# Designs tried in a protein design chat: VH-VL binders against Rho GTPase-activating protein gacHH (gacHH). Part 30

Target 1, 179 residues: Rho GTPase-activating protein gacHH (gacHH), of Dictyostelium discoideum (Social amoeba) (q86l99r1233to1411)
Amino acid sequence: SNKESLPFRRDVIEKVINHLRENSLDTEGIFRLSGNMESVRGIVKSFAHGEPNLSFEVHNISNALKHYLRSLDPPLIPYEFFLMLLDARKNEDAETIRNIFWKIPSDNRVVLTLLVDLMVKISENSNVNKMNSKNLSIVFGPTILKPRTPTLDRMALMTETQLQCGIIQTFIEDFHYIF
Below, E stands for the ipSAE of ESMFold2; O stands for the ipSAE of OpenDDE; V2 stands for 0.75 times the mean of E and O plus 0.25 times the DockQ between their complexes.

## First folded at step 20 (VH-VL; framework fv_umesolerbart)

Design r03 (from q04 with heavy chain V57I; at its last look DockQ between E and O 0.61; V2 from the best seeds 0.00; counts 0 for: pae O 2.9 > 2)
Fold by ESMFold2, look of step 20:
Structure r03 (fold): chain C 179 residues (1-179), chain A 117 residues (1-117), chain B 107 residues (1-107)
Amino acid sequence: as target 1 above (179 residues)
Amino acid sequence: EVQLVESGGDLVQPGGSLRLSCAASGFTFSTYWMHWVRQAPGKGLEWVSFISDDSSIIYYADSVKDRFTISRDNAKKSLYLQMTSLRAEDTAVYYCARDKWEAFDIWGQGTLVTVSS
Amino acid sequence: EIVMTQSPATLSVSPGERATLSCRASQSVKSDLNWYQQKPGQAPRRLIYDASTRATGIPARFSGSGSGTEFTLTISSLQSEDFAIYYCQQWYDWPPTFGGGTKVEIK
C-alpha cells in the first residue's frame, strides 16, 4: 500500500476499545469478518482527526480499529521491543515478556492493556462469538507487532509470523500475569 | 451453493512446475482464510499452506516452504498454489479448504498431481 | 511443530457397536482440536471442532471429548456409512497438523 502513517491518539483508541467492549462480545467473527470498506475508511479518518465517529455497525468499527492500529508509525508496540519480545516468546519465557511489557512507554501500555483485555473478554465468550485466542492472534499479530524494516526472506517472515502470533496468544492466555 | 473447485493437476516430470487453481463460488471469498492440504495415494492428510483474507499472513509446511507459493485473487475469487522443483514425494491429491473459525468447513474435491520420471 | 498421534491405526468394529478413537498431541493444544471424516474417493468432511462441538448436520452418535493433550472421538452405535478414515487436526500453534488417521472398518 502507499498509505501514509497515522498519529498515535491514546484518547481515540481508548474510546473505540471501550465502545467495542460494550458492543462486540456477542458478535460472531468480530475482528475477523470484513466491513464496508468505504465506511471503514471514513471511520479511520475520524480517528486520525481525534473525533471518532462510532455511529456504525460494529464490524465497521472493529475493522477501522485494525486499520488504524496497522497504520501507526511507530506501531502500538514500539519498534525497539520487537526483537526482544520475539526472542522471549521463542524461549517460552512469560516472565521476560512481562518485564518487557512494563518497559513500554506508559501511554502505549495503557492502550495495549485495554486492547488485550478486550481480546480476553472476546475469547472468554468464544462459544458465542467464535473468536478464540488463536483466531485473535492471527488477526492482531501483524497489526501491533512489526519490525522497523520488513524482511523479504521467506524463512525469516514465517518465523516472525509464528512468534508474532505466539506473543498475542501469550498476552491473552497469561493476561493476569503479564498485565 | 457454497463450492470450491480445484484445477491444474497434471502429470509432470521431476524438477517441473505446475500451478494449481481453486475457484470459489457461493460465498464472500475475500473474507475467508484459505488453505491447501494434500494427500499422497494411500496416505494421510498433510497440511501444505495458509493464506489470510488480505494475504498479509502466509505460512508453509516445512516440506514445501522453498518450492511452493500460495496466492489469492479476491476479485477473481480464486486461490492459487505455484509449485516448482517438483519431486516424486509431491505426488498427491491437492485440496483447497476454506477456513472458518470452526475448522476447515468446506473442502474442494481435489486435483491430482503426479510427479513421475 | 506439534505432532498428532492417532491410535489405533485400524479399528475393526461391528455395526451397532461403539468405536473409540484416540488422538494425542505432543504438547497442549488446549481445546483447538478438530476431527474430520474421509470416505474413499471423497474429500474430508468436518465432524467436530473445538474438541467437542459437532458441526452442523453431524449425527448425535458422534461425540468428541478431551483437552490439553488427550482427545477421543466416540461413535456410539456404528452405522454402515461410518466406515471411513478419521483424522484429528490441531491449529493451536503454527503450523496446523493432522494425525496419521484411524481407519474404521467392518469386523
Scores: ipSAE 0.698, ipTM 0.884, lowest interface PAE 1.7, mean pLDDT 91
Fold by OpenDDE, look of step 20:
Formats: sequence, structure tokens, C-alpha cells
Structure r03 (fold): chain C 179 residues (1-179), chain A 117 residues (1-117), chain B 107 residues (1-107)
Amino acid sequence: as target 1 above (179 residues)
Amino acid sequence: EVQLVESGGDLVQPGGSLRLSCAASGFTFSTYWMHWVRQAPGKGLEWVSFISDDSSIIYYADSVKDRFTISRDNAKKSLYLQMTSLRAEDTAVYYCARDKWEAFDIWGQGTLVTVSS
Amino acid sequence: EIVMTQSPATLSVSPGERATLSCRASQSVKSDLNWYQQKPGQAPRRLIYDASTRATGIPARFSGSGSGTEFTLTISSLQSEDFAIYYCQQWYDWPPTFGGGTKVEIK
């Protein structure tokens, strides 16, 4: 993304995730359906100021969180773990993924745990909200796990995206094992 | 009325290229995930490719991954499939399909691609 | 990938009779299973999604059941317009995959 990076605010993220946990589990297409972009931008700005504006409709809030996470540099999952996770996913190695997760810096690990926990809760209600582990992984894969240097190879990029999504799917489906 | 209309199907030689188009109408195209699905003559259905609403996420079937390119123009409400290095086994009716919660709820009538020497 | 297996390949049924179509997944797909109907020369049409939810405009005689690896499409009383090929499709995991189809033909 060409968007300006925002500071990592654990306290803000936690407040937003808690709000979504309470208000979005039965929302059809949560994190998938777009909100009003102007509202979303405003909410993201509130994150930067340390006080999230949670007075908006849940799609706007969820999209704001998504955009905020996407803008982080380094990403929620730091760059040094990117290749290791992708390799582990290629080998369908959940144990290695687990081991890598626990090497992530503590603040990032806590936020990641909260975020994936929210995804688990959402996926458990997928019959209503239509967001299963697959759909959520599509949304968050490239959002929180990305390379320091983007690949220029088209085919490599496609494979990379699939692996990014797959890792998030593993986080959701094997949550209790990994986290 | 919600509608998808494919076009671009033709007869091409092996190794050739072809670009398919899908025109959407009757719904907010830019908010939907889209797919291509194909069906060889007398055979079953095979998923080909996926593209998210903003094109940020793309998937391909292994059978077409290095040869096909999916894209979209939301302003024109159009979906595209650029096919290269076509093979005989790519011969099929190609459908564009709208994604609604892990189901294909709207299909076009399809366009026939024939790859033959 | 998840392999979907439909049985029987061909089902001969008389008008007014009950038709039961089976779909099996190689691994659990929970309830992320759809059914489509295709008539000759036409595009597929969605019948059932989420294993058991009937799509808008689909007659009540069509019903879906099952979860995990075993699914069933039932046509309670077959009508003349119901003779077609029926496909099941999973989208629990990438890539989405279809069964081989069941042809419902007139007995």
C-alpha cells in the first residue's frame, strides 16, 4: 500500500477488537463488505490520536481496523517472519507455524492473538455472518503478513498471496494449538 | 435485472491467446467477488479463477495459473480473462459467476472457447 | 484439494417420485456446500447454499441436508422441468471444487 504508515497502538487495537467482538459477530460480511470510505478514513485518523471513534456502523469500524493494520510498517507480523511462515505453510506444518508465532515480539503477539480470536468467534457464526475461516483469511492474509520487498514476479506473487491467506486460515482453524 | 454476459469466445490454435470479457448489469459490480468457471464439452464444471472486489486478492486453478490472467474494471462493470499458451484441454464454455457467500448465485450464459489445430 | 464425489452418476426417476442425490467430500467442508442445477444448453443455476438453504425462487420440493462429508439433495416430487444434471460444490477451502454431477433422467 502507498498509504502513510500509522504508529502501532496496542491499546487502540484492543478497544476496537473488543467493540467488534460485541457488535459484529452476527453481521453479514463483516470485514468483507466495504464501508463508507470517508467515514473509514475519519475513524482511522481517530486511531492515530489514541481514541478510537466507535460511534459508527460496524462495517465502517471493521474496515477502519483493516485499513489501519494494512498501513502498519512494519506489519503486525514483522517482516523477518514472512518467509519462514510461508515455507511452513507450503509444507502444511502447523507445528512450525506455532513455533514461529511464539518468536514474534510480545506486543505484536498479543494483538495478533486478540485479532485471530475475533476471527475465530466470527467464523463460528459463519452460518449467519457468512464469514468462515477461508473468507477471513482472504481479508487478513495480505493485510497483516507481507514481505519487506514486494515480489515483481507475477506467478510468485499469486503463490505468495495464497500462502499468506493460508497462514491466517491456519491461525483461525488451529487457534487453540497455536495460540 | 441482475445479469452477466460473457463474450470473446473463439476458435484458436494451440499456443494462441484469447481475451474473454464479462459485462455485469443490474447490481453494484464493484462490491462483489467474481469468478471464472469453465465446462469442457460433455464434462463437469471446473473453477478457473477468482478476483476480489478491489483486485487485491487473486486465485487461479493450478491448470491455468501460469497462463491465464484475471482482471476487472469496476468503472466499466467488466470482468476479464486473458488466456495465453492455450491448449486443447482449455476447450470449454467459460462462465463468469458472481460470488455471494461462497456460492455462485449469478451465472452468465457462457462463451465457447475452442482450441484446435 | 477437496474431492467431491457424487452418486449415482445417473438416476432414473418417474415423474412424481422422490429423487435422492448423494454428495461426498474427501474431508469435512462443514456446511459450505452448494447445489446447482444445469439443463442442456444452459448455465448452471444455484439451488441450495450452505448445505440446506434454498435459494430465492427455488421450489419447496428441493431440499438439502447434511454436514461434514455427507450431503444429500432431495427432490420430493419430481417434475418434468427437474430432469437435469445436478452438481454439488464445496467452498470450505481453496480451491472451490465440484462433484462430477448426477444426471436425473426420466424413467
Scores: ipSAE 0.167, ipTM 0.728, lowest interface PAE 2.9, mean pLDDT 93
ESMFold2 (binder alone), look of step 20: mean pLDDT 93; pTM 0.940

Design r04 (from q04 with heavy chain K100L; at its last look DockQ between E and O 0.78; V2 from the best seeds 0.00; counts 0 for: pae E 2.6 > 2)
Fold by ESMFold2, look of step 20:
Structure r04 (fold): chain C 179 residues (1-179), chain A 117 residues (1-117), chain B 107 residues (1-107)
Amino acid sequence: as target 1 above (179 residues)
Amino acid sequence: EVQLVESGGDLVQPGGSLRLSCAASGFTFSTYWMHWVRQAPGKGLEWVSFISDDSSVIYYADSVKDRFTISRDNAKKSLYLQMTSLRAEDTAVYYCARDLWEAFDIWGQGTLVTVSS
Amino acid sequence: EIVMTQSPATLSVSPGERATLSCRASQSVKSDLNWYQQKPGQAPRRLIYDASTRATGIPARFSGSGSGTEFTLTISSLQSEDFAIYYCQQWYDWPPTFGGGTKVEIK
């Protein structure tokens, strides 16, 4: 209620991901450690207006991307794919996950590919940056995959959240098969 | 100094309720994932619950999942565990723990919950 | 749920000698295995994470090894402060689970 949903801007997200690919792979706790909140809010505004301001320390940029993605409506993975992805993950069915990914609209697929490729590169350097696939899945699971209407059932919400994280972990660990 | 301080442990009857608190200081609480871990008297450690930094990911041990609720208030640098329908087997020292890189790097000193009829 | 089995339950060792503690997982946890020390009346303390990395401030006499399903904590030349209970813990998969503990006591 205090924050508006933000529009999907593929060109902005691509610029931010490319910036992070070049500047974040050695950064401890990237996407998990805090940035300066005032800076992060300003950067998110710049993303929403289509003019990303990347002249900030890298934690501020990564936090801004995370918050921007959380604010998208529809989310990066459109709502209609939510339940089918969760069901495929529940059945441990990577082939179906791959088939669903390729049905996602092409602009979203391009951004997802860039984002997950960034996560793969970060996780490959986790000895330095401390962010393995499980850490990244906890950060990004609820960020990019969400239901239109969150359940009011506490136990169902927990199960959905576990499956959301599992899907992102599958994307990272099986990147070359799925993407 | 990085510190976690639990409070709210008490003697309570079976079926009762209790709310535990954990106050954090000396670090940026809002960026850390947090856990509750318990230890029955004379027994080993048992993981109880997890909450991510923004509360978007929450997990519980099967033994408590229908009875306990984890929450946090990042503005107050506080972690909570609401316990209901308490049983004798819930008698334990309850620790809050900070997650760092999939390990618990900082622990509180614990608060004792005793459930007895 | 991944079951962590520690052995022995109790290890009696003379001061200055080496202690070897075993931890076995019911399935591979890769290197996502941690070790904690708990002294009487105290909270646990992190010793080792990622199977073999010592936490900051942990003496070099503590070393961890192993991967997959079998892990070892070795304490070379035991000191008086090392008589405690040691727990292994995995968080490769949900939920995080602990072993039953190994009590290291004076022989």
Scores: ipSAE 0.486, ipTM 0.808, lowest interface PAE 2.6, mean pLDDT 90
Fold by OpenDDE, look of step 20:
Structure r04 (fold): chain C 179 residues (1-179), chain A 117 residues (1-117), chain B 107 residues (1-107)
Amino acid sequence: as target 1 above (179 residues)
Amino acid sequence: EVQLVESGGDLVQPGGSLRLSCAASGFTFSTYWMHWVRQAPGKGLEWVSFISDDSSVIYYADSVKDRFTISRDNAKKSLYLQMTSLRAEDTAVYYCARDLWEAFDIWGQGTLVTVSS
Amino acid sequence: EIVMTQSPATLSVSPGERATLSCRASQSVKSDLNWYQQKPGQAPRRLIYDASTRATGIPARFSGSGSGTEFTLTISSLQSEDFAIYYCQQWYDWPPTFGGGTKVEIK
């Protein structure tokens, strides 16, 4: 991708996640419904500068986090773990997924843990916010887990994205086992 | 008024190709996940394909995998289904449907695809 | 995939009577179960979602109940416009799957 990547800011991400944990658990369609893109861009910019602007409504903030994470290079889950995770998911091997997770660099692992913890909290309230583990996995699969080199084959790409989503779903549903 | 309108249904021979379109109006199309669902004559409903709001996630039924391609143009508020290697069992009314909280809350009127020699 | 089974295939009911339709899942779908109504020559219409939530514009005589593997759609007092085919559908896991439908016809 030719898109400019933003710096990885653990401190900023943690602040944003904490804000969402406190303010978004009962928000219908959190992370799924779009915010105002102009606002979202502004918020993302604030992330890069180290001081997240959290004065906006929660859809704008959640979308800003999503877009920020998507722009990271390397992704939140580094490239070297991509194929291993996909293979583990193909084999429905939660133990291997767990083992791979604990090999992720410390800062990334901490942020991933916080993020998935937020997803778990959201999914537990899915009767209200309509965001269960499946829906959240669709939102975050391609966002935080992606290959270094994009797949060119259409069907391979489709399978790949399904596995990406599946891994995130496993993170959510087996959180206490993996994290 | 919220509306979905399918088009492109036709009579085609086995092995042929066909592209279906679904035009959305009355809502912010770009924020919704979309589906195709089909119904063979006199039969029940069968889910065909899923596409997320930004097209980053796509799913297909096993029966159409490798043959069908779902896509969308949010600027045009349109959903598409490119069908290839069509078979007789693909004969059906094809519906586009809006996904709202794991339910198909809005349906088009459907477009008929007939695959016959 | 999760198999949805509806019973009976055909239900004959008189106007004004209570209609009870059953839907069974091969495994638990929790409450991710929807009901649709389809009349001849028309697209399906959503009646119930989340097992028991009535969709906007749907008459109060329609109600959904159940969780896990057993679900029920109830029409408390059947009206002439209610004669149709009713489908249940799970969206708990990929792929979404429909039941075979129950045809509600006039007795």
Scores: ipSAE 0.642, ipTM 0.888, lowest interface PAE 1.1, mean pLDDT 95
ESMFold2 (binder alone), look of step 20: mean pLDDT 93; pTM 0.944

Design r05 (from q04 with heavy chain E102Q; at its last look DockQ between E and O 0.80; V2 from the best seeds 0.75)
Fold by ESMFold2, look of step 20:
Structure r05 (fold): chain C 179 residues (1-179), chain A 117 residues (1-117), chain B 107 residues (1-107)
Amino acid sequence: as target 1 above (179 residues)
Amino acid sequence: EVQLVESGGDLVQPGGSLRLSCAASGFTFSTYWMHWVRQAPGKGLEWVSFISDDSSVIYYADSVKDRFTISRDNAKKSLYLQMTSLRAEDTAVYYCARDKWQAFDIWGQGTLVTVSS
Amino acid sequence: EIVMTQSPATLSVSPGERATLSCRASQSVKSDLNWYQQKPGQAPRRLIYDASTRATGIPARFSGSGSGTEFTLTISSLQSEDFAIYYCQQWYDWPPTFGGGTKVEIK
């Protein structure tokens, strides 16, 4: 929803993820339910300035993280890894996915590990919070992994998006093998 | 009242095209993931397609892949299914369904598509 | 994809009796198993989600149980409005899939 790109701030993302780990595992629909849009915009602005304001209801914080990650350019998984991850997913090759993950720059790897660990914890409590690995992959697939140049072909775009979601689902379900 | 109403079902010839609509009311449509499900006369339920709340994630059953296109207009609270290259085996009642917590909690009453020459 | 197998295909039951419907998944779906009721000429209606949670407004005579690959829907005292087709459905993973249905009919 934000047309301007935002800077990657590892320390901010770590603080937000740790806050959510402490406060969201029992929250129904976390990352899927809406927040108050005015609050969410203000929180995203605080992330961009490096001074995260976490004194809000948890749905506003989770939505702000989601929108912040969507606004990163380059995305959390840098552009050069997009095609090789999609190909590895298409071949159901978790070993290659693991090898690619460990080539990602270290700051991005740390944040991705924390984010996927949070998703694992949420999915382990899905009886309560209603967010299983498939639901989380739908939320985070197009958020974290993007092409540098999006295809204009509508069917190819949908196929790419399905593979993006599949990679996130693989990260969650095979966390201990990949990470 | 929370409601889904399908429309656009018709009799069409093999190879033809048809566009189904689903009008939502009584809930915040733009925040829900949506599905199409079909049922051939006298047969069971078959999932057809999925679209996320912002249309960023879309899936199709293999049987309709490359022939059907799901879309939504959140401002009009409407879900659509564009069908092309229709076959006799596509004959069914088509339902739209709302996704909630790994289940389809609200269904429309369906619209009948008949593909026959 | 995950194949859902329902048994029996048809269950003949007298009013007031107990009906037990079975659903088996080809691999674990944990508790992400739903039950729907469909009456002739009508859309399906959600009965049970998360294997055992009754949807709002569903009478207490309907109960669901099971996890993993084996699931059961029980109707403890069948009433006239309960003669219908019942479908189980998993939405644990892509694609969502339904069982073939169990028709519950009057004996």
Scores: ipSAE 0.665, ipTM 0.861, lowest interface PAE 1.4, mean pLDDT 91
Fold by OpenDDE, look of step 20:
Structure r05 (fold): chain C 179 residues (1-179), chain A 117 residues (1-117), chain B 107 residues (1-107)
Amino acid sequence: as target 1 above (179 residues)
Amino acid sequence: EVQLVESGGDLVQPGGSLRLSCAASGFTFSTYWMHWVRQAPGKGLEWVSFISDDSSVIYYADSVKDRFTISRDNAKKSLYLQMTSLRAEDTAVYYCARDKWQAFDIWGQGTLVTVSS
Amino acid sequence: EIVMTQSPATLSVSPGERATLSCRASQSVKSDLNWYQQKPGQAPRRLIYDASTRATGIPARFSGSGSGTEFTLTISSLQSEDFAIYYCQQWYDWPPTFGGGTKVEIK
């Protein structure tokens, strides 16, 4: 994607996550169903200016957060941790994943913790909102965990993506152990 | 009316290639995850492949992982399955299916792929 | 992968009678279990999702129950149009997997 990178704003992300925690847990398809793209773009712009516009419908806000996170460079999980996490996931090694998480820079780690906490809360209400850990992992895997250099081989890319999702799923399902 | 229509099924020789298409109508295609599911003659259902709304996430069954490629064009409301290195065991009716909350709620009528020498 | 086992393979039932179909998972799938109906020459049709939720347009005589590893599809009073093959399918983990199907035929 050739989308412009936005600055990392911990304060804004926290406000948005808090809003979603209060207003989206019973929303069917939260983070998965699309909002109005024009509205989403406007909300994302408000993030960059330091004052999130939270007056919109929750799908627009959640999608704005998703798009904002996707646009970060470096990603929410910095590039240097990408291969280590993927390798740990290949080996189904939750302990290593935990150890890697705690090496992540403080601001990123805090935001990641808040984000995954939100995912946990959403997944606990999946009978209503239809967003279990699997679905959330599909939404956020490629969004917050990316390689510095894109993979060119399609099969390798597929495997990589599946591992990205798997790591997020592990974050959600083993939240109390990892975070 | 919500509808999926598959096309592209044909008779091909082992080792051959074939591209299937699925045309969606009656719903906002770009917001839905999609699947391919196949059924060999007289046999049960087998999941083949998954693709997310924006194509960022793709899954394949182990039986097709190195040979099949799923893709979509949201502007054209179309789902595709490029099949290569086809084998006799790939002979099946191929269905495209819409994913709605961990269920296949809409199915096409399927297109028959026959792999035979 | 999670293996889904359906029983019986064939169920002979008279019109108006109760039909009970079983689906077993090799490990817990919680409630992430769907049922589909397939008639000859037709695509499958979703009957039940989330183990017990009846899909839109599905008659009330169809009901799903169970959780974990044991699931049941019940047709309270079999109608002529209900003779078909029924498949269960788990979506708890990748890959999604189907049971072998139960053929409901006229006795």
Scores: ipSAE 0.798, ipTM 0.922, lowest interface PAE 0.7, mean pLDDT 95
ESMFold2 (binder alone), look of step 20: mean pLDDT 94; pTM 0.947

Design r06 (from q01 with light chain A34H; at its last look DockQ between E and O 0.76; V2 from the best seeds 0.72)
Fold by OpenDDE, look of step 20:
Parts: sequence; structure tokens; C-alpha cells
Structure r06 (fold): chain C 179 residues (1-179), chain A 117 residues (1-117), chain B 107 residues (1-107)
Amino acid sequence: as target 1 above (179 residues)
Amino acid sequence: EVQLVESGGDLVQPGGSLRLSCAASGFTFSTYWMHWVRQAPGKGLEWVSFISDDSSVIYYADSVKDRFTISRDNAKKSLYLQMTSLRAEDTAVYYCARDKWEAFDIWGQGTLVTVSS
Amino acid sequence: EIVMTQSPATLSVSPGERATLSCRASQSVKSDLHWYQQKPGQAPRRLIYDASTRATGIPARFSGSGSGTEFTLTISSLQSEDFAIYYCQQWYDWPPTFGGGTKVEIK
């Protein structure tokens, strides 16, 4: 994404996640279906100012959170953990993934825990909201876990993306083990 | 009316290349995940490829992974499948399909790709 | 991958009779199972999604049931337009997979 990087604000993210936890668990396609882009941009701006505007419909808010997270530099999961996580996922090694997670800086780890907890709650209600762990992993994989340098090889990139998604799926499905 | 229309199917030799297109109308294309599904003559359905709404996530069947490229242009409401190194076993009707919660709720009429010497 | 097995391969039924089609998954797909109808020379059409929900415009004589690894599509009273091939499909896990299909033909 060519979007401008926004500052990492743990307090804002926590407020937004709490709002979504209370208001979006039964929302069909939460995080997946698009909101109004003008509204989304406005909400994202409010994040940067430290006071999240939560007066909008949940699709707008969830999309704002998604876009905000995507714009972070470094990503929510710092760059130094990217290759290690991908390798662990490639080897289907949940224990290594767990060990890597606990090496993540404290603020990032806390936010990641809150975010994945929300995903778990959403996925548990997937019969209603249609957002199971797979769907959520597709939404958040490339959003919060990115390489410092993009892969140029097409096939390598595709494999990389699949592993990104797989890691998020592991976070959701093995939440109690990892977090 | 919600509609998908495939095009680009042709007769090609083994090792050849072909680009398929799928034109969407009647719905907000940019918000939907899309798939390609193919069907060999007289055979069943086989999933080929997946692409998310913003193209950030792409998946391929193992049978086509190194040879096919899925892409989309949301502004043009179009889905594409670039096929290379085509094989006889790639002979099939190729369908574009709209994803709605893991089900394919809208299908095109398909376009025939024939790979033969 | 999750293997979907449909049975029987061919089902001969008289008009007005009940048709029962089976779909088995090699592992649990919960309720992420969908049914499609395909007539000769046509694209597939979604009939049932999420194991038991009829798609818009689908007649009430079509019903889906089951969960986990065993699923059933039932046509309560077969009509002339119902003779076709029926496919089940899962996307509980990558990759999406289809059953081999059941051909419903006139007895």
C-alpha cells in the first residue's frame, strides 16, 4: 500500500476493538465487506488524533481499523519476525509460532492479542456473521504481517501470502495455546 | 441483472499461452472475492484459482500453480486468468464464479479452452 | 485436501418420486457444504448453501441436510426439469473441492 504511515496508538486500537467486540459479532461479513470509503478515511484520521470516532456503522469502523493497521510502519507484527513466522508455518510448527509471538515487543503483543481475541469471538459466531477463521485470515494476513522488502518473484510472493494467512489462521484456531 | 461473462477461450497447442477474461455487471464487483473453476469435457468441476477483493490474497490449485496467473481490474469490473505452458489436461470449460461465503452464487456461462497438437 | 465423495454416481428416478443424493467428506467440513445443479450445456447453479439453506429462487422440493462428514440432498418430488447432474462442494479448508457428481436421470 502507498498510503501514508500512521503512528501506532495502542489506546485507540483497544477502544476500537472493544467497540467491535460489543457491536459486530453478529454482523455479516465484518472486516470483509467494504464500508463507505469517505467515512472510513475520516475514521482513520480520528485514530491519528487519538480520539476514535465510533459513531459510524460497524463496517465503516472495522474497515477503518483494517486500513489503519495496514498503514502501520513497522507493521503490527514487526519485520524481524516475518521470516521466522513464515518458516514456522511452512513446517506446521505451532510451538515455534508461539515462541516467536512471545518475543514480540510488549505493546505490539498486547494489541495483537486483543485483535486475535476479537477474531476468535467473531469466528465462533461464523454461522451468523459468515466470518470463519479462514476468511479472517485472508483479511488480516497481509494486513498485519509484512516483509520489509517485498518479494519480486511472483510465485514466491503467492506462497508468502498464503503463509501470512496461514499464520493468522493458526493464531485464531490455536489462540489459547499461543497467547 | 447480476452477470458474469467469460471470453478468450480458444484452441492452442501444448506449451502455448492464453488469457481469459471475465466481465462482471449488475453488482459491485470490487467488494467480492472471485474464483475460476474449470470442467474438462464430460468430467466434474475443479477449482482453479482464488483472488480477494483487493488482490492481496491469491490461491491456486496445485495443478496450475506455476503456470496460471489470476488478476483483476476493479475499475473495469473484470477478472482475468493468464495461462502459460498449457497442457492437454488443461482442456476445459473455464468458469468465473462469484464468491459469497464459500459458495459460488453466480457463474458465467464459461469459455472453452482446448489444448491440442 | 478434503475429498468429497458423492453416491450414487447415477440415480434413476421416475417423475414424481423422491430422490436422495449423498455427499461424504473425508473429514469434517461442519456446515460449509454447498450443492449445485448443472444441466447439459449450462453452467452450474447454486441450489443449497451452508448444508441446508435454499438459494434464492430454488423450489421448496429441494432440501439439504447433514453436518460434519455426511450430507444429503433431497428432491421430494422429482420434476422433469430436475434431471441433471448435482455436485456438492466444500470450502471449509483449502482448496475448495467438489464431489464427483450424481447424475439424476429419468427411470
Scores: ipSAE 0.827, ipTM 0.928, lowest interface PAE 0.7, mean pLDDT 95
Fold by ESMFold2, look of step 20:
Structure r06 (fold): chain C 179 residues (1-179), chain A 117 residues (1-117), chain B 107 residues (1-107)
Amino acid sequence: as target 1 above (179 residues)
Amino acid sequence: EVQLVESGGDLVQPGGSLRLSCAASGFTFSTYWMHWVRQAPGKGLEWVSFISDDSSVIYYADSVKDRFTISRDNAKKSLYLQMTSLRAEDTAVYYCARDKWEAFDIWGQGTLVTVSS
Amino acid sequence: EIVMTQSPATLSVSPGERATLSCRASQSVKSDLHWYQQKPGQAPRRLIYDASTRATGIPARFSGSGSGTEFTLTISSLQSEDFAIYYCQQWYDWPPTFGGGTKVEIK
């Protein structure tokens, strides 16, 4: 059994995102449709070892990236940025969101920029791939932005989830301002 | 053969509780986003709740958000709606629906919840 | 939340004639507008998604058009099985919302 979180490997994530940018923009349901779980698990292991295996159908690779990002601890957006981003989103303050983004550690910022740029490209082709900014925000909100201490209060959890998704939507829709 | 079957609708008194179930078959349930939608007798459709494939994103209509809880069990291919503090205005046929491209492509046949004294 | 307004509430049409149903959103939903058909005692059925794309198995006599805030569903050459209630629905923004419905009945 594997109980450890996966290591953050910027170079691996960059290769995976670049592969998806070249191969997924017209793929229906990208990041939302499932892949073959045995293949996905194998691809995720290759990410953790620093040698990404991208010789798979694109849904397997997109699912592997999603699962890899979900397994990071700390998450792609480090825990200390969670509450301040949620507060800025609650106040509909894109300028503050931009300022917080630029305080994120450099390696995480580069990966986040590449990931959100991919999401922008996907959403711009949503008439073909069916993945608009709302759909992508549901996929990526809790995946890359999460609290250090999860709440069990259902109303607080619902509010946090709405704000998490909203931040990803803001990243996508205001990409050129924020990034 | 894609199918959704709701169950658990009943006659309950105001303030009561009820758990609805939705059994899925013929598709990979664990990869789909799911909704509950209700329809009061003689009225239109009202969206109730949403749950993502891994339950990481959950939303409720304002009218139910402090009383209803959506959940799913992907191993059992089942969707649930736990309802508490039921009111007369919750009387409706409750449908589970599969999300496809922001629309609801597969619906169950519904289960009737009646809240009356 | 986005309010969806359908008109007319009831539309009486003779078989073989054309029916045009309107749906208006209180703010732009771009093309994220969907249409459903519901017959008495049955669950709704998806007809059209993304304003104009027919769902699998839907006859060509059903067509959708519009974007932004104004949308129409057109049924050319109405058939006996088309007498039903039609709902529009958006999920451009939270929460998903439905229009009040248009009942299409035999004239």
Scores: ipSAE 0.599, ipTM 0.849, lowest interface PAE 2.0, mean pLDDT 91
ESMFold2 (binder alone), look of step 20: mean pLDDT 93; pTM 0.941

